# Designs tried in a protein design chat: VH-VL binders against Protein FAM180B (FAM180B). Part 4

Target 1, 160 residues: Protein FAM180B (FAM180B), of Homo sapiens (Human) (q6p0a1)
Amino acid sequence: TQPHAGQPMDSTSVGGGLQEPEAPEVMFELLWAGLELDVMGQLHIQDEELASTHPGRRLRLLLQHHVPSDLEGTEQWLQQLQDLRKGPPLSTWDFEHLLLTGLSCVYRLHAASEAEERGRWAQVFALLAQETLWDLCKGFCPQDRPPSLGSWASILDPFP

## First folded at step 1 (VH-VL)

Design l13 (framework fv_libivirumab)
Fold by ESMFold2-Fast, scan of step 1:
Structure l13 (fold): chain C 160 residues (1-160), chain A 121 residues (1-121), chain B 112 residues (1-112)
Amino acid sequence: as target 1 above (160 residues)
Amino acid sequence: QVQLVESGGGVVRPGRSLRLSCAASGFTFSSYAINWVRQAPGKGLEWVAIISYDGSNKYYRDSVKGRFTISRDDSKNTLYLQMNSLRTEDTAVYYCARTGYYKSGYLFDYWGLGTTVTVSS
Amino acid sequence: DIVMTQSPLSLSVTPGEPASISCRSSQSLLHRNGYNYLDWYLQKPGHSPQLLIYLGSNRASGVPDRFSGSGSGTEYTLKISRVEAEDVGVYYCMQGLQTPYTFGQGTKLEIK
């Protein structure tokens, strides 16, 4: 026997009171239209008003202090993730960090002027994408044909 | 038809070693993660180890870490379990079991017939 | 480790009657991807285990409609609407959320 589920009740947020749900449109605006690279190669939120919202402040802290802004730092972070992680599932924080690091790679790939540097950013992005897929499959995804770097490069640089 | 056939089991004394093999056929072996699962006589199922499709990730239950090594040879469509420093509690039927696709979401979609390991003094 | 607990450990059913098996996990098996990482396996006497239900409620290929899985989080149930003689065996729940993957202790189903 199991107790029957009652009518859904509003949950009390940790620390008391009712929590207002986050608006997904705000997060979409932040990620789609609100980001750009600064002069140092770091992603930042273009709209300071949007950056002052609760989700904007959280994202800004993550981008400024936790997401690498250069190629060497990104490669080091990926290596550290691979060396230190015990295996899936990644924590919510680590997964968000992985996704934002991948987003940073895409922005840096488009900003890179040299073909060799672009190739290195595409390679790192492909490896980050593999780590993301591995987490979703808990490290045990079947692959009939491993993705080539050329496949990812075509998506990341559609205007050769 | 998907088939997994285990071999290499036998009777050994404590402290000895055995190497189990799992021969795969009927699917692209190199595309799948595969597990070893054991069952002691009259007891339940116990997961032992897994190896990822490319061999880069391996995980073990704590009681076999440092003693057992999972490996694969994709050119031979064969999975291995090297068992060192065997203990009486390792006595079991050892099954090889394939991990299904993430869209299917299950870990053990096909199982072998099992091979018996008896560790006795 | 995630501990899996089944109840009952054994049950005896007259053919055509329903059967129900419960499985409880020591922590939630609901992943952030929305799936419950709970499988059900059947081991018939003298045979290897076979997959019945995956991700909480999905029937494996070839499994009759009389088998159904339900539940979420820490509480799961396997139901057989009308037990047949071929259903005899030991039923195991299993969590695939994290290593080490762990099984329940098993439920033996017998025919009266």
Scores: ipSAE 0.006, ipTM 0.537, lowest interface PAE 11.1, mean pLDDT 79

Design l14 (framework fv_libivirumab)
Fold by ESMFold2-Fast, scan of step 1:
Formats: C-alpha cells, structure tokens, sequence
Structure l14 (fold): chain C 160 residues (1-160), chain A 123 residues (1-123), chain B 112 residues (1-112)
C-alpha cells in the first residue's frame, strides 16, 4: 500500500508540485489552441489548466484586465499608447500588451460576419501594427516607404 | 569625404544665449538622426540632444530641457543648437555626431564626429 | 536613466600586451529586436571621439581586428589583443537603448 522509498506511485500519490513547461512551449499552446472569444468579445484562456501555468497566469492578467474587448476601447487605448511614442522604447509589459491587443483584433476580425465590422477591426489592427514597427525600430524608422494604413488593411482583408 | 563642422562657440555671461551650427557634407544629411554631445574641461562625454532624420522627434537630457532647442535645416545641410539661459555648468566643447543605421535596427550610434566648438559661460 | 559603470578607470599596459575594459549597465541593453545597444568609443588626446564597436560586438569601419567587443544584457567587455602606442586615450561605453543616451565615466589607457 505504501510506495517504495523514493519511487513515484500512480498520479493520485503525487508527493511534489506539478512540473510546469517552459514558457515558449506553453505560450505556443495557449495562442494556437487555448484562446477563445467570450460573448462580450473579450479573449480568455479556454483551458483552466493552461491558465494556471506561470505564463498562463501572466497572460490571463493582461487579457482580463488590460486588453480592450470592443472597437472603441481599442481605439482609445491606441491613442493613449501613441502619447508614449515620444519617449524611450515601450516597456516589456506595454509591448506585450500591444501584441495581445493586436491578437484580439485578429480574433474579432475573424469572428465578424459584416464587411463593415471586419473593415473597422482590420484598420485598427493596421494602426497597432504601425506602433509595433515603431517600437522595433526605436522610433526612428527609415523613410524608404512610409507605412500606409490602406496597404496594411488590404493584407488583413480575408476576402479572396 | 563625410564630415561635420561645428561653429558658433564663444564666451558669454550666465543667462545669455548662443546658437551653435553644424555643417554637414559628404552624405545625405536628410537621411540621418544627429546628436549633440558635450565635454566639460577634463571631464567625460555627456549626451545633450538628438534630432530625428525628419525633424519630427527631438530628445534632450533633463538639465537642458526648456533651455536648449535642437533643429535642422536640410536645405542648408545644417544642424543647430539654440542655447538659452546659459549656466556656468554648460561650459564645454560641443560636438555634433552623426547617427548611423544598421540593418533596420533603429540604431543611432555615432559614427562621424565634428572637431567641436568651445562654449565658455563665465561672469 | 540608465547608468553606465566602467572598470578599471585607469589602465597602464606594456606595448604588445592585452588590455580589457568592462562596462556594466543598470538595465539590460538587449532589445526585443535582438540587438544589444552598447557602443564603444575612443578619444585620443586632443582628438574627437571615434566609434570603435557598435551594437555590442561589431567593429566600425577601419577599426583593426585586435579590437573586439563582447557581452549581452548588462555586462560588456572591450578587449585589445595587442596594445599599440596609437591606442592611448580614453575609452567610453555608451548605451543607445533609450534617451537620455548615457556614457560610462571613461577608462584612460596609458603605455608603460
């Protein structure tokens, strides 16, 4: 009835904490298979076990409290973020927030059935992509070919 | 071929103004961010300000904010530093230094430097 | 502001011997784009500063291969494999990650 000294038993006899996967593997699983839009348009982690991992808990915090669920909120957050463009590169937190807000736009774009709604989410995503590019080149991007919002929107349009 | 030449330095009293110029040649001036860096006598290098290639972004060290203004005139290939309300601690050799890019990194390393112009603020 | 700290502050080397200068930043200089925003500059006596190493480990044009830069994050090193008389001067590290850009206090290299 008792396990041998030092040997593990079945899963009901665990004597230690659960091993958490490395962040890169868990993040890929979360992004590919673990995210879902709720009825209010907010991204949430579908799998509660994945949400309990270290990177899952961090992602849940960002999605639940910081990523806007609607177009107006997303536009307002983007406007607020643009005030920071005059300073240093974005913090790790703000950059990840930017990426997750963009991901939310892609989910909303995919879920939208009306062409007008799809166009609005695509446009906002294009603006978020522009902010991402600004941060990656530290605010002084070469002006070989200035970004075009229409150009980005055409890439994101799912129409064949 | 590529060079920067500073001018406009001199001796002024505290509270007065001075405008420095940096004349660029041998490269496409309008394509590069440019820095002002100063060095007090016997001291180390101290970054002062930068202006983006298109003039839309300007950043300053805190001690000169509101007193110094960096600007550029691409038609004349010239960078300026307008220095108002000068203080004795502004005494230094002022260098202009060209920003340089590498593979789209947003890198602003200073690959070409002028010979410097001396600013002395004394009563 | 990011604080840059150099060591040693002064270094005397016999010609032909190696030299090593360290630079520490108060914050990581590794950006998400994969670059370390640390430069090394040399100011020879009576001259303007000149770029030696950019983005951590890349030699600037015209810089001899006896100069090398290494490091990542908060710890960086400039190495001269065989010091020559023309290498005399003050060496500065600089972070270009965020404004205000900041220099280390400088390391004076002298020949014995």
Amino acid sequence: as target 1 above (160 residues)
Amino acid sequence: QVQLVESGGGVVRPGRSLRLSCAASGFTFSSYAINWVRQAPGKGLEWVAIISYDGSNKYYRDSVKGRFTISRDDSKNTLYLQMNSLRTEDTAVYYCAKGWTYRGSGYYGMDVWGLGTTVTVSS
Amino acid sequence: DIVMTQSPLSLSVTPGEPASISCRSSQSLLHRNGYNYLDWYLQKPGHSPQLLIYLGSNRASGVPDRFSGSGSGTEYTLKISRVEAEDVGVYYCMQGLQTPYTFGQGTKLEIK
Scores: ipSAE 0.006, ipTM 0.585, lowest interface PAE 9.5, mean pLDDT 80

Design l15 (framework fv_libivirumab)
Fold by ESMFold2-Fast, scan of step 1:
Structure l15 (fold): chain C 160 residues (1-160), chain A 124 residues (1-124), chain B 112 residues (1-112)
Amino acid sequence: as target 1 above (160 residues)
Amino acid sequence: QVQLVESGGGVVRPGRSLRLSCAASGFTFSSYAINWVRQAPGKGLEWVAIISYDGSNKYYRDSVKGRFTISRDDSKNTLYLQMNSLRTEDTAVYYCARSYGTRFYGSGTYFDYWGLGTTVTVSS
Amino acid sequence: DIVMTQSPLSLSVTPGEPASISCRSSQSLLHRNGYNYLDWYLQKPGHSPQLLIYLGSNRASGVPDRFSGSGSGTEYTLKISRVEAEDVGVYYCMQGLQTPYTFGQGTKLEIK
C-alpha cells in the first residue's frame, strides 16, 4: 500500500513549504521587486525583513547555493538540463530552479552594458524559456519541438 | 542514449598500480560530475570518488585517499581513476556513475546512469 | 560518515504480492533546499545497478508505477505493490546528501 495523494506528508516531500499560509504572496513580492544583483553577479534579497520570512530564507539559500552567478555556470547548467530532455518531466524543485535561473538571466541581461555580453545572456534566457515550454507541454504539444531560439531571442532582446 | 563504458581492469599483485578509464557518450560530458563506485565479490556497493564538472573539486572515501586519484579529460569525454599502492581489499568491480545535482556545491546528488563495470583483482 | 541501515536484508515474495524495504539514516537527509537525498537502486543478477527512485519519492524514467518511495529525514521505505519476476535482485538505498556517499547493506529480493 502507498500513501494517498494529498496527505500532508506528500506535500512536504518536494515543494514542501510552498503551500504554507501567505507564502505565495510573499514569494511574489520577493520575485517582483525584492531582488537585486550583487557585485559578484548573484541575486540576493534586498529587504532583510522579507529575507527573514520562511519563504525568504528558503529563496536565499536557493539563490546562494543553487543558482549560478556567472554566464559560464549558467550555460553549463543549461547544457546539463538539455542533455536530460529525453528523460522524465522536471520535478517541482528543478522547475523552480529553472525559473529562478531564468530570472537571474533577466537581471544580468538588464545589467549588461556590452552588446556581446547582452546577446549571450539573451541567448541563454531564450534557451531556458524553451526548456520551460517543453516541460509545461508534458506531451500535450502537437509539435515535436517548440518555437526556434531565434523567435525567443527577438522577444527577449529589443536590440537583436 | 547516455552511455558510460569502463576499461583498464585486470589482475595485479599488491603494491602495483592500475589506471581505469570511463568513456562517456550521448551527453555533454563537461557538464556533469562523475563518480567511481566499487563492489567487492559478493558484497555491497561502496562509493570511491567524485570529480566535479569542471575538475576543480575532488572527494574520496578515506580508505583510498592518498592512493587513488580521480581526473577527467573533457576533450576525450573520458574519466580516469589512477590507483596506486593497490591492496587486496581493493578487489572489486569498478563502475563509473553520473551525478545529477547542483553545480555550485557538488555534494548533493543522485546517480542517474551507471556503466557496465570493469573488474580489478588484487591478489598474489 | 552517514550510516545507512536496511531491513530486511533478504525477503522471498510470491509473485503478485507486495514487498516493503526500509532504510534508516544516522542523520537527517533533508537538505535546506527541501529535498530528501535518499535514492533506491536495483542491481539485477549479473547487471550494473540502475536507478529506481531518486530524492526520496521520484520514480526514474522507465520505472513501473508499482514501485514507490516514501519517507523523510531519517526513515525511508521502498514499496513494490505487486512483485513481478523481473524485480529479482538486490535493492540498495543510498544517501546523496554529502560525501562520502554511503549505501545500505542491500536487500536481496527472491521469488518463491
Scores: ipSAE 0.000, ipTM 0.499, lowest interface PAE 15.0, mean pLDDT 78

Design l16 (framework fv_libivirumab)
Fold by ESMFold2-Fast, scan of step 1:
Structure l16 (fold): chain C 160 residues (1-160), chain A 126 residues (1-126), chain B 112 residues (1-112)
Amino acid sequence: as target 1 above (160 residues)
Amino acid sequence: QVQLVESGGGVVRPGRSLRLSCAASGFTFSSYAINWVRQAPGKGLEWVAIISYDGSNKYYRDSVKGRFTISRDDSKNTLYLQMNSLRTEDTAVYYCAKDRSGYYLGSGKYTYMDVWGLGTTVTVSS
Amino acid sequence: DIVMTQSPLSLSVTPGEPASISCRSSQSLLHRNGYNYLDWYLQKPGHSPQLLIYLGSNRASGVPDRFSGSGSGTEYTLKISRVEAEDVGVYYCMQGLQTPYTFGQGTKLEIK
């Protein structure tokens, strides 16, 4: 039979000690003590000691392998998310990627020197924020599904 | 119209080299990862290599590692496969195939091949 | 490497009859993100391969609704509800979970 969610799990490690859960404080330190853009436009954890903790290592892997480092990659990831998404809720994995991709957009928006580039990062961030909001509503919000990247381009190019 | 067109195939002896090209049109080439896939005469499909959208990540099947090099020139919308030390087992039609993804640096998450080229034939014979 | 095995290797179908092709992987293709990284391609005689189904069950643009993909983990099935003459060709499953990407050996579908 299937066990219920309330059934206890043993978390003891070798030597009879407890394996402590990752503290929420460490995640806040990772987010606020800071992330920064590297010369390639990828987010990384500023503090190498924090990066070497278990949650820091997991975040580093996510940032290195799954969060796009430039505008084109971010737009591509958003388009793929929209193409694959079957409605709310997103899986935990996709929601984590969505949040970190949005955070990357904010850092890139602040780093952008050209008004046009800032505008494009702001636009992509707005669409990512709409995807996040749609997930949080879980079908209860009265809003329509977020618009797809480029959804109006083909309508404007050839007029009916 | 989204298209990929391969060229550079031919007939060579074992140990020689060939360079294949794949010309892309109708999409933003610099935004997508591209694959090379081959098919030996009368046989099935065999994946060869992939290059990420920015060229920073490249992966190969083991049998071509050290012999084949995938590269791209986004200014020309062209993908390349440099094939060195060719073997008779490399005889095949070579296709380039566009991944739906472009940015991904690791394994195959969010990747599938949505657009395929017409193929170019490579024959390695003594 | 992940090994992909298709069954049958060949089948002949009368037009209008259903067809079913199985694909088995040596390792689970279900990722932590909840997606099954298995795709189906069709290669018509003398043509390049074309995408039919991606990520287990999603029909590619322009693919008729008579095609469907199902399965999870290590067992996948491509079904054609009513085979038509234009469906003739070789069908391949492919895992996109990890490099090297690997294809099944192919299933040839012919009309009687």
Scores: ipSAE 0.006, ipTM 0.534, lowest interface PAE 12.1, mean pLDDT 79

Design l2 (framework fv_libivirumab)
Fold by ESMFold2-Fast, scan of step 1:
Structure l2 (fold): chain C 160 residues (1-160), chain A 120 residues (1-120), chain B 112 residues (1-112)
Amino acid sequence: as target 1 above (160 residues)
Amino acid sequence: QVQLVESGGGVVRPGRSLRLSCAASGFTFSSYGINWVRQAPGKGLEWVAIIWYDGSNKYYRDSVKGRFTISRDDSKNTLYLQMNSLRTEDTAVYYCARDRGYSYGKFDYWGLGTTVTVSS
Amino acid sequence: DIVMTQSPLSLSVTPGEPASISCRSSQSLLHSNGYNYLDWYLQKPGHSPQLLIYLGSNRASGVPDRFSGSGSGTEYTLKISRVEAEDVGVYYCMQALQTPRTFGQGTKLEIK
C-alpha cells in the first residue's frame, strides 16, 4: 500500500504530487494572493514567507528558471514536452511545469493590449490545454485522444 | 537579422578533444533550443545533439553519447559542443541550427558550419 | 529511432520541368495535435542547409510558391512545379516528431 522507502513518489503516484497534507493550503495561498507579473512579464511569488515553504521554493524555481516569459519560449517548451512523452506519464515536476506555464499564458492573455498578441497567447494556451488533457486522460478519460487544436482554439476565442 | 556563427573546428588526432562554439545574434537566445547537426564529406546530414531553451534537457545521438557534451551560456548568447574521445567517423562539418518550436519548422536558421577533421 | 527513406536518390531535370521527391517514415509522424512533424531542407552547393517546408506542407519564409509539400502519416512528397537553375542542390526530409531527429539520405537535384 505504501511505496518502498527508496521509491520516488512521482513514479508510484497516479496523477498525484509530492504534496504534504498542508501543501494544498499553501498552494492556494500562493495562487490566490502570492502571484504577480513583473515588468519582464514573468510570474513571481509576492509573499516571501510563502516562497520559503517547501512547495513555495519548488514553485519559485519553476517560475524563475523554467517557465518561459514569451511566446517563443512557451512553444519551445511544448516541443521539449513532446519529446519527453516517449515514456511514462509526466513526472510531478513536469506536470507542475505544464500547469504553471498555462497559468502564465492566462496572465499574459489578460495583460495583452493588442488583439493579435492576445490571439497568439490563446493559441499557445490551447496547445498547453491539449497536452494537459492528454496527460490527465491516461487511465480515466473515455476518449482515445485529447480534442483537436481547432476545437480548443474556438473555445478560447473571446468572440467565437 | 538572425545569425549563427560556428567556430572551433580544426584537425586533431583520434582520442583527443575539441570544443566548438556557436555565437548567436539577432534574437532572444534564451527562448530557443539549439541543435548541432553534422555532415561528413560527401555524405548526408546527421543530427548530433540538442539543448532546450532553459538548459534542462539535453539529448544526443547514440554514437556520441558519453563523448560529447552540449551546453549554453545565455549571458554570452553562445552554444558549445565539447567533443571528447574523437574518432575518425566524427570528421564532418558541424552546423548549429535554431529550433523554432512546437507549431513551427525546426532548424529555421543554420550557421555556416565549422570543419572538424579527425585523422592520424 | 524513426528511419527516413527518400526516393529517388538523384534526379536530373530540364529547366521548367516539374520535380517530385518522396519521403517515407518507419512510423507515423502525425501528432495528436493534428500536425505532421516532417520538414524539408535544401542544401545548395557550397551553402548551409535551409528550411523549405515545415509541418508537412507549410512554406518557410521567402520560399517560392513553386515549392509545395504534401502527405501525412508515413508518406510525404516535395514537389517543385517548375524547376529553376537555383534549385540545384540536395534535398533532405527530416522527422521532428521525436528525438533523435533523423534525416533521409538526401536527393540530389541536377540540371540537364
Scores: ipSAE 0.109, ipTM 0.655, lowest interface PAE 5.2, mean pLDDT 80

Design l3 (framework fv_libivirumab)
Fold by ESMFold2-Fast, scan of step 1:
Structure l3 (fold): chain C 160 residues (1-160), chain A 121 residues (1-121), chain B 112 residues (1-112)
Amino acid sequence: as target 1 above (160 residues)
Amino acid sequence: QVQLVESGGGVVRPGRSLRLSCAASGFTFSSYGINWVRQAPGKGLEWVAIIWYDGSNKYYRDSVKGRFTISRDDSKNTLYLQMNSLRTEDTAVYYCAKSGRYWGSYAFDIWGLGTTVTVSS
Amino acid sequence: DIVMTQSPLSLSVTPGEPASISCRSSQSLLHSNGYNYLDWYLQKPGHSPQLLIYLGSNRASGVPDRFSGSGSGTEYTLKISRVEAEDVGVYYCMQALQTPRTFGQGTKLEIK
């Protein structure tokens, strides 16, 4: 198929980046006010205007291609990360993937209706948080050990 | 029915190349990491390589680094192992093996039937 | 690399008798999450390996209750309470704590 004359730009990287809001402010809006779960359990950007910014387009790619949409996929990704991780620091890509996967877990935990399912999402999030803390501590945290899994689970779902 | 079926094995001379395939069915291939494990005649099991579910990370046994390349084509539910500069010590039955069935576990829950690679002059 | 050592390397039992196989790792397989990353496999003659036990002590789907796994850290044991003819084959332990994955050298179980 031949391209249409005057076709819409398939990339705004050359124009959009120069006049877009500061990246940290856009990211804050995306992460706090712009994300939601779809009916398939996939995290997506609700606001199409925010999704059209340079940071929003990059985030869309990560969410669509690299963040698991279900519990089994999330557990499997975490296990592969733990197995293959040689230590801190994580690459920028792996760290972003870890953070977004954790954020997806928080949304799924909030949406979970059964106590057992909620508990499983809380456990997975606790493990993801532990991996994040390990990277931030550069492998050495107070007492030279990661926080217990129960500590994070209690913060996310204190309901007995 | 969950299955893995290997193909591409054969008899080759040292220094040549072979490409193994592993066809998956009965599960969501794109959701799981897959391993290659080999077994030399009369010997034990030896792990060769892994590729993550999203294809982003690959790891190899030291003795095959630089010679073997693991890859996947999720549109075809197929795993590959490109084996270059083959040596007589690479002679083995090659199995593909899926991980990730059980909570928190990397155990290899499904194994293929194996394909035989013989490197001989 | 983590080195896995099995003992004995060969075991002959009369049907109905118990069997015990040991696996030792060169470093602890106990992760900070509380799981022991040690799996057991059985390879019957002429067949592909099959999973028996995952995470030290959990029986895989379809595995008879006569099989049990125990241990923690660097020492693990696979026990068969009453050996049957179909249990003949080579048993392997594998560590899944880190890459590369490493197997023990295998224990051959034969019927007398």
Scores: ipSAE 0.000, ipTM 0.507, lowest interface PAE 16.1, mean pLDDT 80

Design l4 (framework fv_libivirumab)
Fold by ESMFold2-Fast, scan of step 1:
Structure l4 (fold): chain C 160 residues (1-160), chain A 123 residues (1-123), chain B 112 residues (1-112)
Amino acid sequence: as target 1 above (160 residues)
Amino acid sequence: QVQLVESGGGVVRPGRSLRLSCAASGFTFSSYGINWVRQAPGKGLEWVAIIWYDGSNKYYRDSVKGRFTISRDDSKNTLYLQMNSLRTEDTAVYYCAKGTYYRSGSYPYMDVWGLGTTVTVSS
Amino acid sequence: DIVMTQSPLSLSVTPGEPASISCRSSQSLLHSNGYNYLDWYLQKPGHSPQLLIYLGSNRASGVPDRFSGSGSGTEYTLKISRVEAEDVGVYYCMQALQTPRTFGQGTKLEIK
């Protein structure tokens, strides 16, 4: 497993083997219908019974200790991820973390009433999506329009 | 009080194995990456390995790759360094050192160090 | 691997006088995020290393104002404005830009 072996496992659609330590269907139930923002803006599990399962307890720890509850913390976490990342693929843990942070941004974007705050959450979400996309395509992602370097290129031109 | 305490050092012959432990207290162990740094007698500091807060990434100095394995047990607030095929040049005081706090926007520097445990590899 | 070179390797200072230690890296430690990934550590005789300065110029908690870090790219300096007896020890720079993390050789500071 990713958390133990440090390498991605092969994906299988069928098989009658042993169940994984964390069942994907329980995680999807938690993510699809189990999350909401608390009064402090932190994402939490709505259903205490789901939160008491092994996957629920793990997710709760991730949300409380590793998923930032505010804009400043989210921007800082993204900066740290970018600084420490060596390339694709992310571990399963880091990918889950990235996805949960993105979900937190979406919930905060929905809850935001001020245009400026909403814009900042949307921008952070876009940057998180870029990190996710880069991992999913294994570093061979189609490029968007590149940042304009026209003014810098003209300044560096040895024959102006 | 935030502290790290190393143990498991000793005197062994070349080719033998040792496992070092680093017991953490006074902080949320699972939130931090931890380093191993060593210092040979009368010499400077030499970085050995790091393990990320969640155990997902591990990095090693070239001279110990394939011989040393860093791991952690967050349920016991303990870091380990499994040292196999020990060589005389591995003789050093081994320190564990707390690194970056992922959530709180700190950067990769080592702010808390243990007292060290001595490993002597002698023929 | 990034090679870290310190100078001088030793210096003796009269209490109250300033001290300066240089650190050079074999490649730039300035990241595209604008930060310089260079840290300074002090190891007092018989003690474990302790953090003094991180990310080039930020003083660690509990470190006196007399310590300052400066520099960018490949050239860094640690300055002590007024050396005190308690500052005796070996000073190390370390790059944290890439793995493996690498230390300089160390600079021994002694009191005259």
Scores: ipSAE 0.000, ipTM 0.476, lowest interface PAE 17.4, mean pLDDT 78

Design l5 (framework fv_libivirumab)
Fold by ESMFold2-Fast, scan of step 1:
Structure l5 (fold): chain C 160 residues (1-160), chain A 124 residues (1-124), chain B 112 residues (1-112)
Amino acid sequence: as target 1 above (160 residues)
Amino acid sequence: QVQLVESGGGVVRPGRSLRLSCAASGFTFSSYGINWVRQAPGKGLEWVAIIWYDGSNKYYRDSVKGRFTISRDDSKNTLYLQMNSLRTEDTAVYYCARGSKVYYGTGSYYFDYWGLGTTVTVSS
Amino acid sequence: DIVMTQSPLSLSVTPGEPASISCRSSQSLLHSNGYNYLDWYLQKPGHSPQLLIYLGSNRASGVPDRFSGSGSGTEYTLKISRVEAEDVGVYYCMQALQTPRTFGQGTKLEIK
C-alpha cells in the first residue's frame, strides 16, 4: 500500500472535537474573526479589548515586529526557517511565528487583486504549510520525510 | 473512483470551431486545477492549457493563445476547451488531466489522473 | 521554453533485466524550495498516460517499487530494476518548473 503525494498524512485520526486552547474564546476570536490587513499590509487585531489580553498583546508584538508584511521578507524568513530544520526542533515561539506568517499569507492572498501576486503568496503559503505539517508530525508520525504537501504547492504554483 | 471523461471531438475543416468537454466525477472538482494535454497521431505529448481551481488563472501554449479558451463550470463538474480557428496542426487526441488537490491553485506539479481522450481531426 | 531531451528514444530488454532512461533539461529544474520539478509518465499502447514518478524521485500511488527516479538540476534518470511484460509502452519525462509544461520526446520500451 502506498499513498500518493496528494493524500495528506493521516495523523492519529480521531472523531473527537478540536483540542481546546487555554483561552478558547479569546484565541478563537483573535484567529478567526479578530484579524484583518491594515493599509500597510500588516495583520492587526481589530478589537482593542481582545488586543489588550495577554495573548492579544503577544500576538500584536509578533505581528507588528516579527511577521513579515511583504513577499520578499516572507520568502527570506522561509529560507531561514528551512535552515532551522538542520538544528533543534522549533521552539513554541518559532512555531507561533510560522503559524502567524501562514495566516498573513492567507490574508494577503485574499487582498491581492493581481493573479501574479496571488500566485506568489499562495506558493509561499504552501511551503509554510509544509513546514508546519512537518513540525507537527515529529514524534507522532514516525516518517523519514515530512508529510507531503507538494500537491498543495503544485496547485499554488506560479508556473502553471 | 476518480474519473475524467472527455467529449466533443470530431472531424472539421480548417478555420472551424469545436468545444471539448471534460466531465469529472469521484472527487471535489472545485478543489483542483485541470489541464488539457494533446497528442498528435504517432507523436509525443504536448501541454495545451491549464485553469486554476477557481478559474482565476488560465495559461496557454503559445501556438493556441487567442484561439483556444479554457473554462470551467463547477456546478456541472465540467471543464471546457473552446477551440476556434482550428488548424491542421491541432489534429490530436485531447486529454484532460487533473493536478494535485489544494484550496487555491492550478495543480500543474504532476498529473495524477487522465481521461481516455477525445479525438480532434482538422482536415482540408 | 524549457527543452526536454530523452535518451535512448527506444530500447529493448529481456524480461527480468534492468532498464534505464535518461532525461536532460535545457535549464535546471531545481527550484529554490529544494524540489526538482521533473515527473515521469508511462503510456501503454492504446491507453492514456499514467503518472509514475513526481518531483524527481517520488513514486505515485500504486506504482511498484521496482520503478525509481533520481537526478537533480538538468540530469534525471528513470530506472526499472526488473522489467516485466506490463512495463511495455512509451515513457515521457515532463518539466513542471515553468509554463509551458514541456515533455521529452518519449522512450519506447520493448521486450526482446
Scores: ipSAE 0.000, ipTM 0.482, lowest interface PAE 16.9, mean pLDDT 76

